# Designs tried in a protein design chat: miniprotein binders against Probable RNA 2'-phosphotransferase (kptA). Part 2

Target 1, 222 residues: Probable RNA 2'-phosphotransferase (kptA), of Haloarcula marismortui (q5uxb8)
Amino acid sequence: MPDAVRRCPEDGFFEGDTCPVCDGAGTHILDGARRRQLSKFVSGALRHFPEDAGIEVDKAGWTGFDALRVAVERQYDWADAAALAGVIATDPKGRFERTGVGNEAGITTAGGRVRAAYGHSVDVTLDGTDDPVPATLYHGTAPRNVDSIREAGLKPMSRQTVHLSESAAAAREVGRRHAADPVVFVVDATAMQSDDRRIVKRGTETYTTDRVSPVYLSLLEK

## First folded at step 17 (miniprotein; from o1 with T78M)

Design o2
Fold by OpenDDE base, fold request of step 18:
Structure o2 (fold): chain B 222 residues (1-222), chain A 81 residues (1-81)
Amino acid sequence: as target 1 above (222 residues)
Amino acid sequence: SKLVYIVFEGDSPEELERAIEEILKLAKEYGGEVRYYWEDGVVWILIKGISEEAAEKIAEKVKELAEKLGLEVEIRIMEES
């Protein structure tokens, strides 16, 4: 169960019991259960089914915060602007981005735009970032995919891009969603970038790219 | 027409796969259009184009399925946009 979302009047939303900036208690916004529910809905809405959720996303994946708020309030009678803002601001994997607000902490409960940082199945074109890319990245997958990957590399499936993980552990975690005993591929990100293959950091532990050729891949030995 | 919003979570990808399979069959049985998304241990399933009565029956069956498989499930019947 995720931690509760709280709001510090000075420092913004945070998870847990104590503000990581000022050590204050803040105000309770959402319990862990509702946080999880809302996060899943928002993630799905922004990534996969905006129309069904009652929102529109532009070519870059952005929707208005207020529009998303309306959708959220329709979905859950307990949800409000603070709940939405809190979920967006405290996502541990950096799934959400919010811009056009008074500060980066997103303490405001109105205005701005929201998008998913990655993982879209809907057609979006995400902007690039200047975030550094590690020399080595990882991809977790099911064992049944090994032969296909060795032959054809990594390709987007239901999503717009291939998702890579910053660590083998994170990759395994991703892989465990698809198989009991996931395998991890090692990605030579340096070589990819040297060959003008763009890799972009999105979430806190997620990097995206269009494709990964087998030449950049090796199976991580157990 | 109604939309059934289904979200599954569980630690067993095999059980999630089974849930998806069964719900796809269920959607077909009731003549619904179905889409599903699977990421980070979460499965979203949307069934559209069905009557309220059908939506309620689907919801009931999905609950039973979730219980059988030991999966966490959220089900919401929504107005189709």
Scores: ipSAE 0.715, ipTM 0.940, lowest interface PAE 0.6, mean pLDDT 89
Fold by ESMFold2, fold request of step 18:
Structure o2 (fold): chain B 222 residues (1-222), chain A 81 residues (1-81)
Amino acid sequence: as target 1 above (222 residues)
Amino acid sequence: SKLVYIVFEGDSPEELERAIEEILKLAKEYGGEVRYYWEDGVVWILIKGISEEAAEKIAEKVKELAEKLGLEVEIRIMEES
């Protein structure tokens, strides 16, 4: 269960009991259960079903914050602009990006544009970033997928891109959603980049690429 | 017509798969158009083009299914956009 979201008038949204900037308690915005519920709806709407959610995303994945606010208010009678802004500003995995509000992204409850940082099944093209890419990345999966991955490599399947994890531990966490004893592939990101394959950091622990040929993959032995 | 918004969450991929399979059958039974999206431990399922009465029956059956499978579920019935 995630922490509640609170708001400090001067410093913006934070999770937990105490503003990390001013030490104040702030105002309660959203309990953990509703935070999780709203995050799932916003993720789904931005990644998978924008039209059904009542929003439009452009070719780069952006929608207006105010249009998204209307959609969440329609979805949940308890949701408002502060709830939406808070979920975006405090997301622990960097699932959301917000632009067009300058340094006010962690504070403002209006304006700008929002998109999912990763996970799209809709047809979008995300701009690259200059964030460094680790030499080694990881992919966690169910044991039943190992043979197909060794033969054909990693492909986006129902998503727009292949998603890779920063660490073996993160990859195992992802893989546990698919199996009790997940298998982890090691991805030679240095070799991929040397062969002109683009890898981009999206969110706090996730990297994306369009595919990973089997030549760059090996099993993490355990 | 109505849209049924369903979100399952759980740690068991096998139970999430069962939920998807059962909901697809349920949507066909009531003549609904169904789309679903699965990311790790979360499944979104949207059933469209059905009456309010069908949507209510679907919601009741989905709630029972979630309890049987031990999955967290959110269900909402809304106007189709």
Scores: ipSAE 0.724, ipTM 0.923, lowest interface PAE 0.9, mean pLDDT 88
Fold by OpenDDE base, look of step 17:
Structure o2 (fold): chain B 222 residues (1-222), chain A 81 residues (1-81)
Amino acid sequence: as target 1 above (222 residues)
Amino acid sequence: SKLVYIVFEGDSPEELERAIEEILKLAKEYGGEVRYYWEDGVVWILIKGISEEAAEKIAEKVKELAEKLGLEVEIRIMEES
């Protein structure tokens, strides 16, 4: 269960018991359980089923914060603007982006736009970034997928892009959610980029690309 | 018509797969339109195009299934937009 969300009047939303900036207690916004529920709903709404959630996303995946708030409040009687803002601001993997609220993005409970940073199944075109890409990336998957990947490479399945991890450990963790004994592919990101294959950093530990040809893949030895 | 929103979480991929399979069958039984998404141990399942009565029955069966499989589940009946 995730930590509770709290709000410091000066430093904004945070998880845990004390503000990481000023050590203040802040005010309680959401317990861990509600945080998790709301995060899952918002993630799903922004990535997979915006219309069903009662929102619209533009070509870049953006929706209005206020529109999303309305949708959230419709589903959860305990949810409000502070709850939504808190979930967005404290997501540990950087799954959400919020803009149009100036320097108060971590504090404000109104205005601006929100989108998922990655993981979309709906048709969106995300902005590029100038974040550096490591020479080597990794992809965790189930053993049953190895032959297919060797043959056809990594392709987007339900999502718009292939997701890669910055470490073998992170990749294995991703894979473990789909198989008891996951395997990890090593991705030659340098070679991909040299061949003008675009790789973009998303969130805190995720990188995305359209697809990965088998020529850039090797199975990590255990 | 109603939409059933289902979210599963669990430590066992096999149990999640089983849950998905059973829910797909259930949706078909009630003539529902179903979509599902699986990300990092979280499974979203949406069933659309069903009556309120059907939605309630599905919700009950999903709850029973979750208990049987030891899965954490959230079920919400929503208005179809």
Scores: ipSAE 0.711, ipTM 0.937, lowest interface PAE 0.6, mean pLDDT 89
Fold by ESMFold2, look of step 17:
Structure o2 (fold): chain B 222 residues (1-222), chain A 81 residues (1-81)
Amino acid sequence: as target 1 above (222 residues)
Amino acid sequence: SKLVYIVFEGDSPEELERAIEEILKLAKEYGGEVRYYWEDGVVWILIKGISEEAAEKIAEKVKELAEKLGLEVEIRIMEES
C-alpha cells in the first residue's frame, strides 16, 4: 500500500504524513491509489509506448517535463503539474530521472526533462553512472525459463536491457511477481566487468546490462 | 480508431499470465493489434486499431476478467489518431 504524496513549501515533495526535514504536515497532493495509477502510466509511457501516450522521447530517453504534464493531464482530470512532479520526486524505486532544473528537481513543478531510469523497450541509449557495481548480482525468473537461460543466458526480451537485482531477496521478490515459486540465478558481475561487459546501476535496486552469457550464471540454492 | 489501455497488477503471476492470454484472444476476436509489457507484477496491454464500439465492449469484458481473476485493473479508451 503506497503512501500519499504531500508537499512541503520549503523542502518539496515527500511521502507519508510529515516532512522528513521539517516535520511539517505540508499540503496533500495525491492519495496512494492515484499515485500508483499515475506512476504506472508515466512508467509505461516513458519505457514502452511514448507515442501512444502522446509524448516523444529522444535517443537518450528524455522527454520534456511540460510535454509529459500535458499528456498526463489529457488522460487524468485529477492530475496536474504538482501530481506529476510529486510522483517523479518521491518514487521509491528510482524509476524516474529529471534534469535541467538544477537542485530544484524535488520542488519545481515546471521545466526540465524526464526519463525512465530503466525498463525501456523503445530504442534508447542511456548514459552510464559512476556508481559502483556489486561483485554479485541476481536475477529472479520463472522455473519454466531455467533451461533456456542455462543454455542461452539472459536476454532483454521485451526491454532494451537485461535487469538484475542487488540481492537474492530482491530477486526473489521480483520473481514472485512472475511465478509462485521463483528461481534465482547468481550473476558473477566481477567476472563480467573483467571481461569488459557494461553493467550500470539504474534506480535504487536495479542494474542493467545488454546480455549475460551462461558462463556468468549459476543457480542459487535455497 | 481507438486504443484500449489496460494495466493489471497482482500478486499471482499465473493469473497475470491468464489475463494476458484471454486479452490476446479478445483482441484477435475484434481484429485489434495487441502489444503487452510485463514487469514487476505489472502488465501493460495496448489494443489498437479498433472502433469505439469494439473498444467499449473490450473494456467491459476486461473489467469482468479482472474481477474474476482478483486482479487490480485500470482500463482507459484513448484516441489512436
Scores: ipSAE 0.752, ipTM 0.930, lowest interface PAE 1.0, mean pLDDT 87
Fold by ESMFold2, fold request of step 18:
Structure o2 (fold): chain B 222 residues (1-222), chain A 81 residues (1-81)
Amino acid sequence: as target 1 above (222 residues)
Amino acid sequence: SKLVYIVFEGDSPEELERAIEEILKLAKEYGGEVRYYWEDGVVWILIKGISEEAAEKIAEKVKELAEKLGLEVEIRIMEES
């Protein structure tokens, strides 16, 4: 169960019992169960079904914070602006980005725009980041996909981009959610970047690219 | 018409896959349009274009399925539009 979300009036939203800045208790915003429930709805709405959730995302994936708040309040009678802001501000995996509020993103309950950092199945184009890319990345997949990937490489399939993991363990964890016995491909990210293929960091451990040619792929020995 | 919002969560990809398969069959039985998305041990399933009576029956069956498969589930019936 994730920690509850609390709010310090001066320092903003935090998880756990005490504000990491002032050590005060703050006020309670959401318990862990509701935090998890709301995070799933917001992730789904931004990534997969914005229209069914009652929001619109632009070509870069952004929606208005206030429009998302209305959708969240319609979905859950217990949800409000503070709940939404808190889930966004405290997300442990970097699932959400917020802009248009300056340094107030961890504090304010109004204004600005929000998008999912990764995972979209809807037609969006995300801007890149300057974060460094590891020399080696990983992709976890079902065993049934191995032959096609070795022949044709990694392609986005139903999503906008190919998703790559920072570690073999992370790739296995992703793969286990798609198959009981996942296979991990090793991706030579250094070679890809040397050949002018773009790789960008999205979230804490996820990287995206448009495709991975077979020349950059090998199976993880195990 | 109604929309049924279903979210499954669990650590067993086999049970999540079984849940998806069963709900796709169920949606077809009631004439619903169905879409699903699967990420990080979470599955979202949306069933659209059904009556309130059908949505209630689907919700009952989904709840029973989640219990049988040991999956956490959220089910909400909403207006479509």
Scores: ipSAE 0.684, ipTM 0.909, lowest interface PAE 1.1, mean pLDDT 86
Fold by OpenDDE base, fold request of step 18:
Structure o2 (fold): chain B 222 residues (1-222), chain A 81 residues (1-81)
Amino acid sequence: as target 1 above (222 residues)
Amino acid sequence: SKLVYIVFEGDSPEELERAIEEILKLAKEYGGEVRYYWEDGVVWILIKGISEEAAEKIAEKVKELAEKLGLEVEIRIMEES
């Protein structure tokens, strides 16, 4: 169960019991269970089924915060602007982006736009970033996929892009969701970039690319 | 018509796969259009184009399935848009 979402009046939303900036208790916004539910809905809405969720996303994946709030409130009677803002602001993977709110701390509960940072199945074009790309990235997957990956590399499946992890541990965690004993591929990001293959940082530890040729892949030894 | 919103979360890919398969069968049984998305250990399943009665039956069966498989599930019946 994820930690509760709280709001510090001075420092904004945070997860847990204590504001990481001022050590204040803040105000309770959401318990872990509701946080999880709302996060999943918002993620799905922004990535996969905006129309079904009752929102519209533009070609860059953006929707209005208020529009998303309305959609959320239709489904969750306990949800409000603070709940939505809190979920967006405290996502541990950096899955959400919010702009146009006039508050860098994400304290505001109205206005601006929201999008998923990555993981879209809907057709969107995301802007590039200036974030540096590590020399080595990782991809966690099920053992049953090894042969296919060795043959054809990593390619988008239901998503628009391939997702790569910053660490082997993170990759294993991703892979664990696909198999009990996941395998991790090592991605030579430096070589990819030298070959003009675009890799973009999206989440806090997630990088995306169109595809990864087998020549850049090696299986991490256990 | 209604939309059944189903979200599964679990650590067993095999169980999740089983859940998906069973729900796809359910959707077919009730004549619903089904889409599913699977990423990061979360599975979203949407069943559309069904009556309220069908939606309720599906919801019940999905709940039973989740209990059987030991999966965490959220089920919502939504207005189709």
Scores: ipSAE 0.727, ipTM 0.944, lowest interface PAE 0.6, mean pLDDT 89

## First folded at step 19 (miniprotein; from o2 with E39Q)

Design q6
Fold by OpenDDE base, look of step 20:
Structure q6 (fold): chain B 222 residues (1-222), chain A 81 residues (1-81)
Amino acid sequence: as target 1 above (222 residues)
Amino acid sequence: SKLVYIVFEGDSPEELERAIEEILKLAKEYGGEVRYYWQDGVVWILIKGISEEAAEKIAEKVKELAEKLGLEVEIRIMEES
């Protein structure tokens, strides 16, 4: 289970026992179980089933914080604005983006907009970033997909984009979600970019692209 | 009509796949519209267009299935938007 979410009145939301800024205890917001539960719902709502969750997302994937709050409160009787704000602010993989809350983004429990940073199955167009892309990226998958990938490359499945990992370890972890013994493809990101193939950093360790041709792929040997 | 919100987590992709298959069958049995998403080790399954009674029956069967497969499961019966 993830760590609990707490809130420092001065420094905002944090995970763990003490505020990383002032070492204060803060106030308890969510235990690990509820944090995980709420995070899953919010992720699903923003990425996959906004209408079913009771929200609307625009073409860029944004929804109002207050609208999302209402949906969250409908879903869970224990959830409130602080819970939602805390989950958004403390997500370790950078799954969420929040804007329009000024300098108190880590504290504010009202206003602004929220979206998923990546991983959408709904039709959204995300803004590009200028984050540097490593020379080499990785993709974890099931062994049964190797031949198909060698032939056709990586293409979006349930998501709008192909997700690439910053490290082989991270890629393996992704692959383990689909197979007991995952395989990892090495992606020549430099070559892709030199060929004007766009790769964009999204999460803390996640990069996205429309497609990866087999010419940029090699299987990482165990 | 009701919406059944189901979330699965587990260490075995094979068991998750089995769960998905069984729930798809279940949804069909009760005449529900079903969608599922598999991402970041989490499986979301949504079943729509069913009665409250059907939703409750589905929920019970999903609980039983989760127990059999050793999966963590969250089930919520919601009003359709």
Scores: ipSAE 0.759, ipTM 0.943, lowest interface PAE 0.6, mean pLDDT 88
Fold by ESMFold2, look of step 20:
Structure q6 (fold): chain B 222 residues (1-222), chain A 81 residues (1-81)
Amino acid sequence: as target 1 above (222 residues)
Amino acid sequence: SKLVYIVFEGDSPEELERAIEEILKLAKEYGGEVRYYWQDGVVWILIKGISEEAAEKIAEKVKELAEKLGLEVEIRIMEES
């Protein structure tokens, strides 16, 4: 369960007991349980069911912060602008991006636009980042998928893009969420980029691409 | 008509798969439109186009299922769109 979200009047939202900048206590915004609950709803709404949540996302995945706030307040009586801003600003996985507020994204409770950084099942096209791509990336999957992947490669399936992990451990953890005995593929990202395939970093350790041909894949043993 | 918003979370893919399967059967029983999404140990299930009475019964059965499977669950009944 994540830490509570607090707000420093000078430095903005933070998680835990004390502001990492000024060491002050700040004011309490959300306990960990509500932070987790709100994060799940916002993630789901931005990635999977924006229409059902009462918001619209554009082709790049963006929705207005104020529109999202209205949806959040409709969903939970205890939620408000500070709760939403806090969840976005303190997310430990980089699940959310906020723009249109300059360098005040960690402080302001109004304005701008918000999107999920990755994980969309809705049809969006995300802009890339300039972050470097590791030479090797990984994909965790259920054992039943191995033969199909070796033959046809990785395809987005229910998501808009193929998701790759920065490490074998991260890929295995992703795979365990779908199968008890996951299998990990090694992805030759250097070769993909040499062949003009685009790979983009999303969040803290997730990378996306449109597909991975079998030539770039090998099976990680054990 | 009503929308039932269901979120399961757990560390066991087998239990999450079972929850999905059972709720899909339940939604079909009451004639609801159902969509589900599974990502990072979280499953969202939306059941739409049902009466308030059906939504309440579904919510009760989902609560019982979550207890049986040892899964964390959030259930909310909302107005559809």
Scores: ipSAE 0.728, ipTM 0.920, lowest interface PAE 0.9, mean pLDDT 87

